# Designs tried in a protein design chat: VHH binders against DNA repair protein RAD51 homolog 3 (RAD51C). Part 18

Target 1, 363 residues: DNA repair protein RAD51 homolog 3 (RAD51C), of Arabidopsis thaliana (Mouse-ear cress) (q8gxf0)
Amino acid sequence: MISFGRRKSPAIEETSLATSVMEAWRLPLSPSIRGKLISAGYTCLSSIASVSSSDLARDANITEEEAFEILKLANQSCCNGSRSLINGAKNAWDMLHEEESLPRITTSCSDLDNILGGGISCRDVTEIGGVPGIGKTQIGIQLSVNVQIPRECGGLGGKAIYIDTEGSFMVERALQIAEACVEDMEEYTGYMHKHFQANQVQMKPEDILENIFYFRVCSYTEQIALVNHLEKFISENKDVKVVIVDSITFHFRQDYDDLAQRTRVLSEMALKFMKLAKKFSLAVVLLNQVTTKFSEGSFQLALALGDSWSHSCTNRVILYWNGDERYAYIDKSPSLPSASASYTVTSRGLRNSSSSSKRVKMM

## First folded at step 6 (VHH)

Design e13 (from b07, 16 letters changed; framework vhh_vobarilizumab_d1)
Fold by ESMFold2-Fast, scan of step 6:
Structure e13 (fold): chain B 363 residues (1-363), chain A 124 residues (1-124)
Amino acid sequence: as target 1 above (363 residues)
Amino acid sequence: EVQLVESGGGLVQPGGSLRLSCAASGFTVSSNYMAWYRQAPGKGRELVAGIYSGGDTYYADSVKGRFTISRDNAKNTLYLQMNSLRPEDTAVYYCARGTIVTAYELMHGYMDVWGQGTLVTVSS
């Protein structure tokens, strides 16, 4: 009986109140900007609240950044705690601007990074689904290494939590990818030192392994208990910038006959991961097994939990085979268009596919 | 008290077999990652085999196909079946319980509970 609860929600009443107690000429703006606002007909805060930052910028002949600052100041003058049109415009602008400025973790595959908007986004829960053998664990290990790339090299300078439900994490493979990462960083910092007199960063592969916290989880009850403990662990280890779950569904595929209950429990865990991602400004990556379905001359990837699960994560990336080549597809995202990119798994980790670049890839 | 006690080590001819046992007390082996490590004279500890609480196993390349890790949950005991033994398998073998570790510590054999070790000598 969810309808009665929603109907009586105080938030519904608050949403209807778009109020302002000030006039636009009282905002602390430069005379030039204030003059442009007034000349465009924006003489009161309620008139500003009726438009988006883009519309305000166009109408007043100011930059979108200037329009955003005006909306910010106007919002501070509205009734405290009320939802308004100005709050809606600010939230849309804040989300777009925040997503453009949020740190991202490179996959070491530039073609994949390009469709991801620069890499795996912090403050988001990203699901990566694919068939066995497609490279999900490879991507998980790659991200646990790449999150550690120092800020001087364009990275987050963070640490990783790797939650392993299947025993798929190979420490020797993590070392191999860490060695490649160190070589890439040495080349980059050498270039920056030579041309821009920047400081060189010293990091060893062993340092990278020391910065990956490994949790082996062997039952769904252990998984639930660990997820509940993570907030305290991360608050004591604030340098963590990625949490990888490999795989999110393994124990639930084997231990649950009630598929609806299984989906609810997994969705609850995803919400807890979303809370962690937002509270600590870190990325959560949920690796999930999928199966291929053939229908009417096309292949469809169906995630093990179905469509209802897809609403539990911010972004969904599907990994699939196209002949002998690996591809990634942006299936769901609030900020990214649907797109595909090829990738390959090499001795040095994830890289661009040889078919997507002029580089010759050697095994 | 939490402890691990190994047994089953001894002298064996090359090509022979041994079965090591590790009796656990104070905790349940089925609820923890368990592993076998070995240390040859003058060398560091190396991970030989691991078994995760769910039953999945790991083996070092040097022993894969020759060694088998297993457990008896009713007896709360971990086992390592060693077949086709070679002189280079000569080492003290330790069983260990794992908890939250870094990948570095996992690579270098850090565990929160260790047994006393059992000596395996492969020699003619």
Scores: ipSAE 0.259, ipTM 0.558, lowest interface PAE 2.5, mean pLDDT 76

Design e14 (from b07, 19 letters changed; framework vhh_vobarilizumab_d1)
Fold by ESMFold2-Fast, scan of step 6:
Structure e14 (fold): chain B 363 residues (1-363), chain A 124 residues (1-124)
Amino acid sequence: as target 1 above (363 residues)
Amino acid sequence: EVQLVESGGGLVQPGGSLRLSCAASGFTVSRNYMAWYRQAPGKGRELVAGIWSGGDTYYADSVKGRFTISRDNAKNTLYLQMNSLRPEDTAVYYCARGTVLTAYELMHGYMDVWGQGTLVTVSS
């Protein structure tokens, strides 16, 4: 229930301790509207950006049209510019305004984000299939870092679960990508603090590593056990916003002889992942090893699980080589058209191909 | 020092029962994922039963309804009650500590903790 005369304060968190009073003064608003906003307790950009237009209008006693313009300006001043620096096709303004829009995790490759509709969708199960060496684990690590980008910078402010079946997770690589992410966030929030006196985000790479929960599973039996426990773990750690399984099929290819039972178990796991994604509003990313095959004048990817598996995942992305360049292809989605995008793996993580684009920097 | 010590293995007739114990030192079983694994002659290691910090349990299909995993928090000990034993249950049984690590903890020296194993032989 709402109460008139309510005052809103930032949550008591590490970032909130650095929140500047009167950030709302930086918005180009009339004195009367600014006064109403501040009187309702909306004194910082993060408190404004976290609220719907309807809630803001009600709390500040302004019209929905006025609240809409305030959210647009707040997101342009805080979140939209940060999003463009980090990556992302959809800005926070559009996301807050579209009640049916799902939060999305940037890949740090804007070309890939564009074909994904802005990034990896929460409340969806996305399968990413590709041959060894194509970059599946790189994408998994990148998403584990990027889910943590704060809301003030256009991210989800969440934590990650990484389920490692192959031993492919390299903590040194996760640290390297975390360092790049922190550098990008510091550059953007420093600019916003200098020019708009917005509060700065203070995250360290070690903090990012502390927010990735790592599970090593060495058999299909362990994998089944973990999946069955995952609902309780997430209910106790509700700030988890992505679950990555690298890879979903490894132990079922190596240690599993009963083909019919294997299909049943994998289908049950996929259904449980879909239930978790919807119940906790998080993204599930299933990494899958595939074999590429060129025939009939086109590339074919033979997925290990065939058509029966396809119904269990919302989106399917296939990674492939086109000459010496890495590409991603939207193979299946209820909402995204079939499309391809190039990407590259750099010392800083996933980025656009060096031949096609440069990373955008704020000035 | 972190250590797991199994006991309770032995020779038993088909249809019989055994209770395995795993005494933990240097950490608390109630705060960790704990599991029983087995390795039979000519087979790979398989997960038999697991118990998470919150008390949720898992059992392999081959032992479900026959085996029960439990813990005594006061004794810091994990148990596996094995009923209706079959010749195919013959194996070395291992107690293991699994933990949910952060990537930060992984960077600073995680190591899986395993017991030495205890032999269970089901034979007439």
Scores: ipSAE 0.369, ipTM 0.606, lowest interface PAE 2.0, mean pLDDT 76

Design e15 (from b07, 25 letters changed; framework vhh_lunsekimig_d3)
Fold by ESMFold2-Fast, scan of step 6:
Structure e15 (fold): chain B 363 residues (1-363), chain A 124 residues (1-124)
Amino acid sequence: as target 1 above (363 residues)
Amino acid sequence: EVQLVESGGGVVQPGGSLRLSCAASGFTVSSNYLYWYRQAAGIERELIASIYRGGDTYYVDSVKGRFTISRDNSENTMYLQMNSLRAEDTGLYYCARGTIVTAYELMHGYMDVWGQGTLVTVSS
């Protein structure tokens, strides 16, 4: 006698069992497997569809392979009469799970990915602010490589646009990070091929560099013009899954006399980036210099363009030094809690630091 | 050989018109970002107009409504039609190719292309 821990009253059980037995008999299963499902209490399609294959296998005393086939059949049965009529709006649950399942680009630092909810989110505009030398460009280059990780390795299989306003993009560094990425992918796919018969990857570092579209921008006028053209460019190159701007504010710090107009123009550009992110399901990453200001008795970090700018982006990450260690802090996000993570910049790109267990909440 | 050659500059009275030409060889104008820059005496070179791969155009405010950038794919040439010319429009006009390169080309085959410049003088 098999029971998985919940009993219904006899009258309710009898009527529910009659209905559920009719549902179970609609599935093209062997009598033996059907009998095991009924004995375990899995008599209706909703009860079958609500459990994992491993839980179903354990509870019904069948193999995981048998459980997986049963789940496939149950899922097909639920929609067979109505699929041609279902082109309706998603419910709130489906919308929430779609947001939770949005593709994310790994930073190659798992501690940083963790505070980001798994990595840099597509359909979002993420601002990354920090002082010179903290690693903003390193993160930008890392993301332009990592967006290209194939789906079989857990990535997006996309291409990158890198907009360089300062001349900070070092192509030799991009090659170095690409070489490390290829090595990591070859190791991973070799393991998966040996143990799970998965496909091997054949990507070269030069292929990764070919998939980073590079735009050198020498003035704020060129920057505005390029941003206005990006929609058309991406519509012709739909494989693009990240746009990196390094830095968003550089040309606006030196040559722009009207500070209010400057803030408006940058906010308009951020809105255009948000529209691109939503329309093409890609990530936009805006790198921004944060100025360390000395105030009597203490140092303060402030963005060059003030507080109103921060409302133009979905997420804001602040990079800072804590002694000789690099840290990232989630300053603003509609979905991510405030948290800090340490990271390091190595010859292979971003990685967890030797102090990766040090997670600090910013006050 | 990849090159850009400007022509059409000259002396014109205020309120007059000129059409500059930028002839491309070794690449196609329809497949590239193309720009017009202007350099006045004692002033840094500035971007005044651009035409993108798809045909979208940009103009700096000082020339908007007066200048028109266009291209002819059959002649492989970009143009700048300049109307209602002012003394402040005097300068050397350069066409340039804004290269959309991949990081691979940046490492192994970066090329920036500028014309030689053509002089526009707006004076009485």
Scores: ipSAE 0.260, ipTM 0.570, lowest interface PAE 2.6, mean pLDDT 76

Design e16 (framework vhh_7n9e_1)
Fold by ESMFold2-Fast, scan of step 6:
Structure e16 (fold): chain B 363 residues (1-363), chain A 125 residues (1-125)
Amino acid sequence: as target 1 above (363 residues)
Amino acid sequence: DVQLVESGGGLVQAGGSLRLSCAASGFTVSSNYMYWGRQAPGKGREWVSGISYSGGDTYYASSVKGRFTISRDNAKNTLYLQMNNLKPEDTALYYCARGTIVTAYELMHGYMDVWGQGTQVTVSS
């Protein structure tokens, strides 16, 4: 999949250089390291920010650890535009227009949507963690379908990117969920036609599958290369409104035995996803295998990825079993209160649980 | 020149087994996503199975999951499809192909960069 994208793109177009500006000198680096970066051709801040730590280390003849620190600095610098600081206030029209252009993606489980503030938010990176078998892949497939719900039905009318690291994506399941989505849309637009004389939606399940860009990633090296390629791909496919990574950690569990370096590389990828989410006003959903424990009124993640990882994700949702019932818990969010909701996985996708057991929002 | 040549097809009775082979020349299978597809008389093409660059991950259409096994021998530059518990509905021309998946729709059909001439599989009732 990566090889297909690379074959179709000229190498010259991968990196742009500013002839009048050398952005690398703006980074707080030693003169020795700065000289090595410039000598290797890394004079543009975007060129540095878009490359992997291993490629940067190879090209500039520095350690991978030094390269990772350089990328962190470059990424921090890319996010702080002087124009944004000079013109920091948006008028009321721009604020309203942004809210109208960035609706939330429904999960098809209204109880889960309620604790999410209406669904998965655009411009955000949402981590969904849980044990194997809890339904992470089901949620990923559901969101890839639901992002495509047309604006006249309350959706985004967007397309999806699905990055599959484990081989968990089943096209038949995606088709089954797409068929249910089409039936639900036909029922809704039929009602609107009867009562409000609105036009009916003419979308086939096969159309939904054509709007999910599928990338199979078989190693951590391929994963890093794809993440670096995504900005160019999305700039050419601006109707993408969700990027799903299933799972973010799979190859790093099997192929990576240096836990500290693993944490740094994963945090670097999460920062790149955050930049994509903000730049293209899309949702990024990172599926992660975790183990949870409830202690003193809060959940503990058994796999610790550090503060950099936590700061790279806007929202964290933990999926867990309570008996034989599936639950989702808002573990961390700048805008959402802590809450739990039950959900179930049916032949038609995610739906509300028949038990209807959920926490009441207090406060 | 890049070429794919399938072999191993034939006539079998329901419940039988066949092993298909695909010999590649002019490129290395380990550098590409490889897949098997089929086309029944008077019907469109169907994606059957795929195997990743490393060979560690395999994918199957629901109609063949649990019955078919895709594998590779990188030293022989050859792709295989072991077909067990064959059904009359499996009757088709089977072909191997080099390619990539660009959309979920194309996962059902395979994006075909290079494909072979095929080998006929006929399953009698």
Scores: ipSAE 0.283, ipTM 0.569, lowest interface PAE 2.3, mean pLDDT 74

Design e17 (framework vhh_7aqx_2)
Fold by ESMFold2-Fast, scan of step 6:
Structure e17 (fold): chain B 363 residues (1-363), chain A 125 residues (1-125)
Amino acid sequence: as target 1 above (363 residues)
Amino acid sequence: QVQLQESGGGLVQAGGSLRLSCTTSGFTVSSNYFSWFRQAPGEEREFVGAIYRSGGDTYYADSVKGRFTISRDNAKNTFYLQMNSLKTEDTAVYYCARGTIYTAYELMHGYMDVWGQGTQVTVSS
């Protein structure tokens, strides 16, 4: 129960979901505050709940008022059915969010989330580039599931739009990831019921699949028509919190006599996505194929559309192989430092690899 | 699950009007969207316009905007392309196609891209 000198209890609770690093990420806190808690060693609800507000404030380098609100939230917010407690959790979230950062969608890989500042940012357009087979579609499917994690479990409680240009979306894989998400949520809410008397959240994998709007796009003209329609669709489906395009460039990789016109059209679409992201406070994720080139004596990933395209997105993440391990690198961001993190693709979705590497710059 | 059948093609003089119909048979949902494409001899198939949902949001290629209108009759499972102020360069085989906005759950029970057989439109000067 009680930890002395950062030592953990050898009890069965070491294998509990409640001891996982993901517990702090499920609280409705800003990524900056959440990051401070995690870096100070406060990753599970029991470690947060067992300290005083003054000790938490000192250890996490936050105010005593912020620490008190975090303790209140940790003890009361996970599907308790009380309007007062739900309102208190929302107020704490709003206060911290306004001071720090935008809401974020977890990737289910905490190492990747850490370099992203807590996950994929809302109100931003994030480009994820990589070679075929690196896991771009896996990340897209994972985010379409994870955006739906309920607010009482620290998620956005949103819905997803998945735009599929290549036919790469596999519904069986989406179901598999949804099943894992439901199991993780049931374990978490079971812990919260046992220790904090909160009610358990009930959600079926089929419910998660019903909350992913799927658009199959077979030509670049259909893609343009759909992008123009999205503003109206989202205005009528306001619960949408992520739009995933897999891939943004597939129908535009054919021969164009005017390559500058191709780049301009794609940049204009990215601008429309930026407008949607800001207007509806949602995340836009653009999946893009990249090529590997040898430049200035080192291997580097080059985005297929060059620098003009790259400027049209808020954040750029590059996925690459390091031997047989998958890594992600923050290549461009106004708010995130350059950093790398390893990830793995499992039967349950994205997870941390056995070898964890954080904040390593790709060269 | 769905078949598309086109009708209404033919020969018309420049400046004239023609209405194409596309009749849907089989299962449909309100989230289906329908589009028209055309293909001139020796050229690639090009987008003409689309209608999204039963509500009738419409989108058009710049070459036909202001001249062509897409509409839908849900009671007849039919959608239309009204072509006005026809030009000789509008001569092509016109195809109707169905796109579908499904949830991922509905994809487990069948997703099919559907195209019509095409109908010839010839505009004489």
Scores: ipSAE 0.233, ipTM 0.556, lowest interface PAE 2.8, mean pLDDT 74

Design e18 (framework vhh_enristomig)
Fold by ESMFold2-Fast, scan of step 6:
Structure e18 (fold): chain B 363 residues (1-363), chain A 126 residues (1-126)
Amino acid sequence: as target 1 above (363 residues)
Amino acid sequence: EVQLLESGGGEVQPGGSLRLSCAASGFTVSSNYISWYRQAPGKQREWVSTIYSGGDTNYAESVKGRFTISRDNAKNTLYLQMSSLRAEDTAVYYCARGTIVTAYELMHGPYYMDVWGQGTLVTVKP
């Protein structure tokens, strides 16, 4: 599995340097400086490399320091070849996209990542609802591992908080998924070292387990108290980039008689999570059990908390069975269109369903 | 050997006060968050109060303003000072250890969450 760095493929980067006339567009420069260079007639690498910093600064109406930096980049690109220029230009483009778009956590299922806009979004609260056995806990554990993928491999380099209300977290499963993640990272960084002299990542499965903060919660009042304490904990552990609650509703289903009051309390808790997500630029993932109801003589899937809960989270993803295959559906999102994707749960974690690899429409 | 041992329970009249103690052995209370729980006959176990490793405290709404959780780090002991006791406070009170653990410590460490004491009975008699 090579999902790490797929979006930063060197092969794709190399195809972008088709002609020398457009070389200036590929230098890792701000759009304003690039525009000034092109407007001054500096559209190819050789015209930039052959001029003095003083002449370039005068012609493009930029500082002499800026001109010197541009010349340094142009000369490095000539000496190191097209690969270095392509890599630098792509890294600048990726950095601009990171500033414009929120960072996202891969699910290790590219079909699911595609419908999510690239993965689970930071600064958002995402609810994932589904029946028991559909894979909610598997997704929670997967995200706790994947948030830790280093930036060199296309990840966030963060840590995870896992809040476990049912005792569903199996540390042996987390280790198994961590081992798969390390193998995938070693393969990717080995490739990058061989082709780009990039640094090798030295992360071990044990390191991944050390970076998942685990909180066992045994009652709804303890859950509320922990949520109130999270702001202080995260302020002391600022490298946390995901908070997973598995499940958000368990103790409220077991220990709460007033269903209307239950929905209100859970909605208030979701708003507290939204505040944490915004304040610390992290993802919050709320796992929730979906119930089935009869409506006008047919079975319908509905979230356990009813319709009023739907306004308390940024994104809602529904997991469902289609025959023997698992599917995810984007139910509600301000930024994502409604779409479905198949996924499977393997010994190595979440992956694309084997059937989806042959059919684009199953994405 | 990691252990929690509660004491100080007994019979008290409504409006009275009791101080519960929880002695810890095999670990340090200042490095963990410690909670008090209670269980009345025929009822589910209810969270009462928590003191976190940094000294911050939280309380269930039903006991807020009446109960005070504290610790003595030198004695490695947790306390629950209960005042203005009501018939509804009748329960077996348990001390339970929680700690900021990682998944690694959950698998390999000697210090696991859900270390529970044996309980101490508090009866509020009319």
Scores: ipSAE 0.396, ipTM 0.632, lowest interface PAE 1.4, mean pLDDT 76

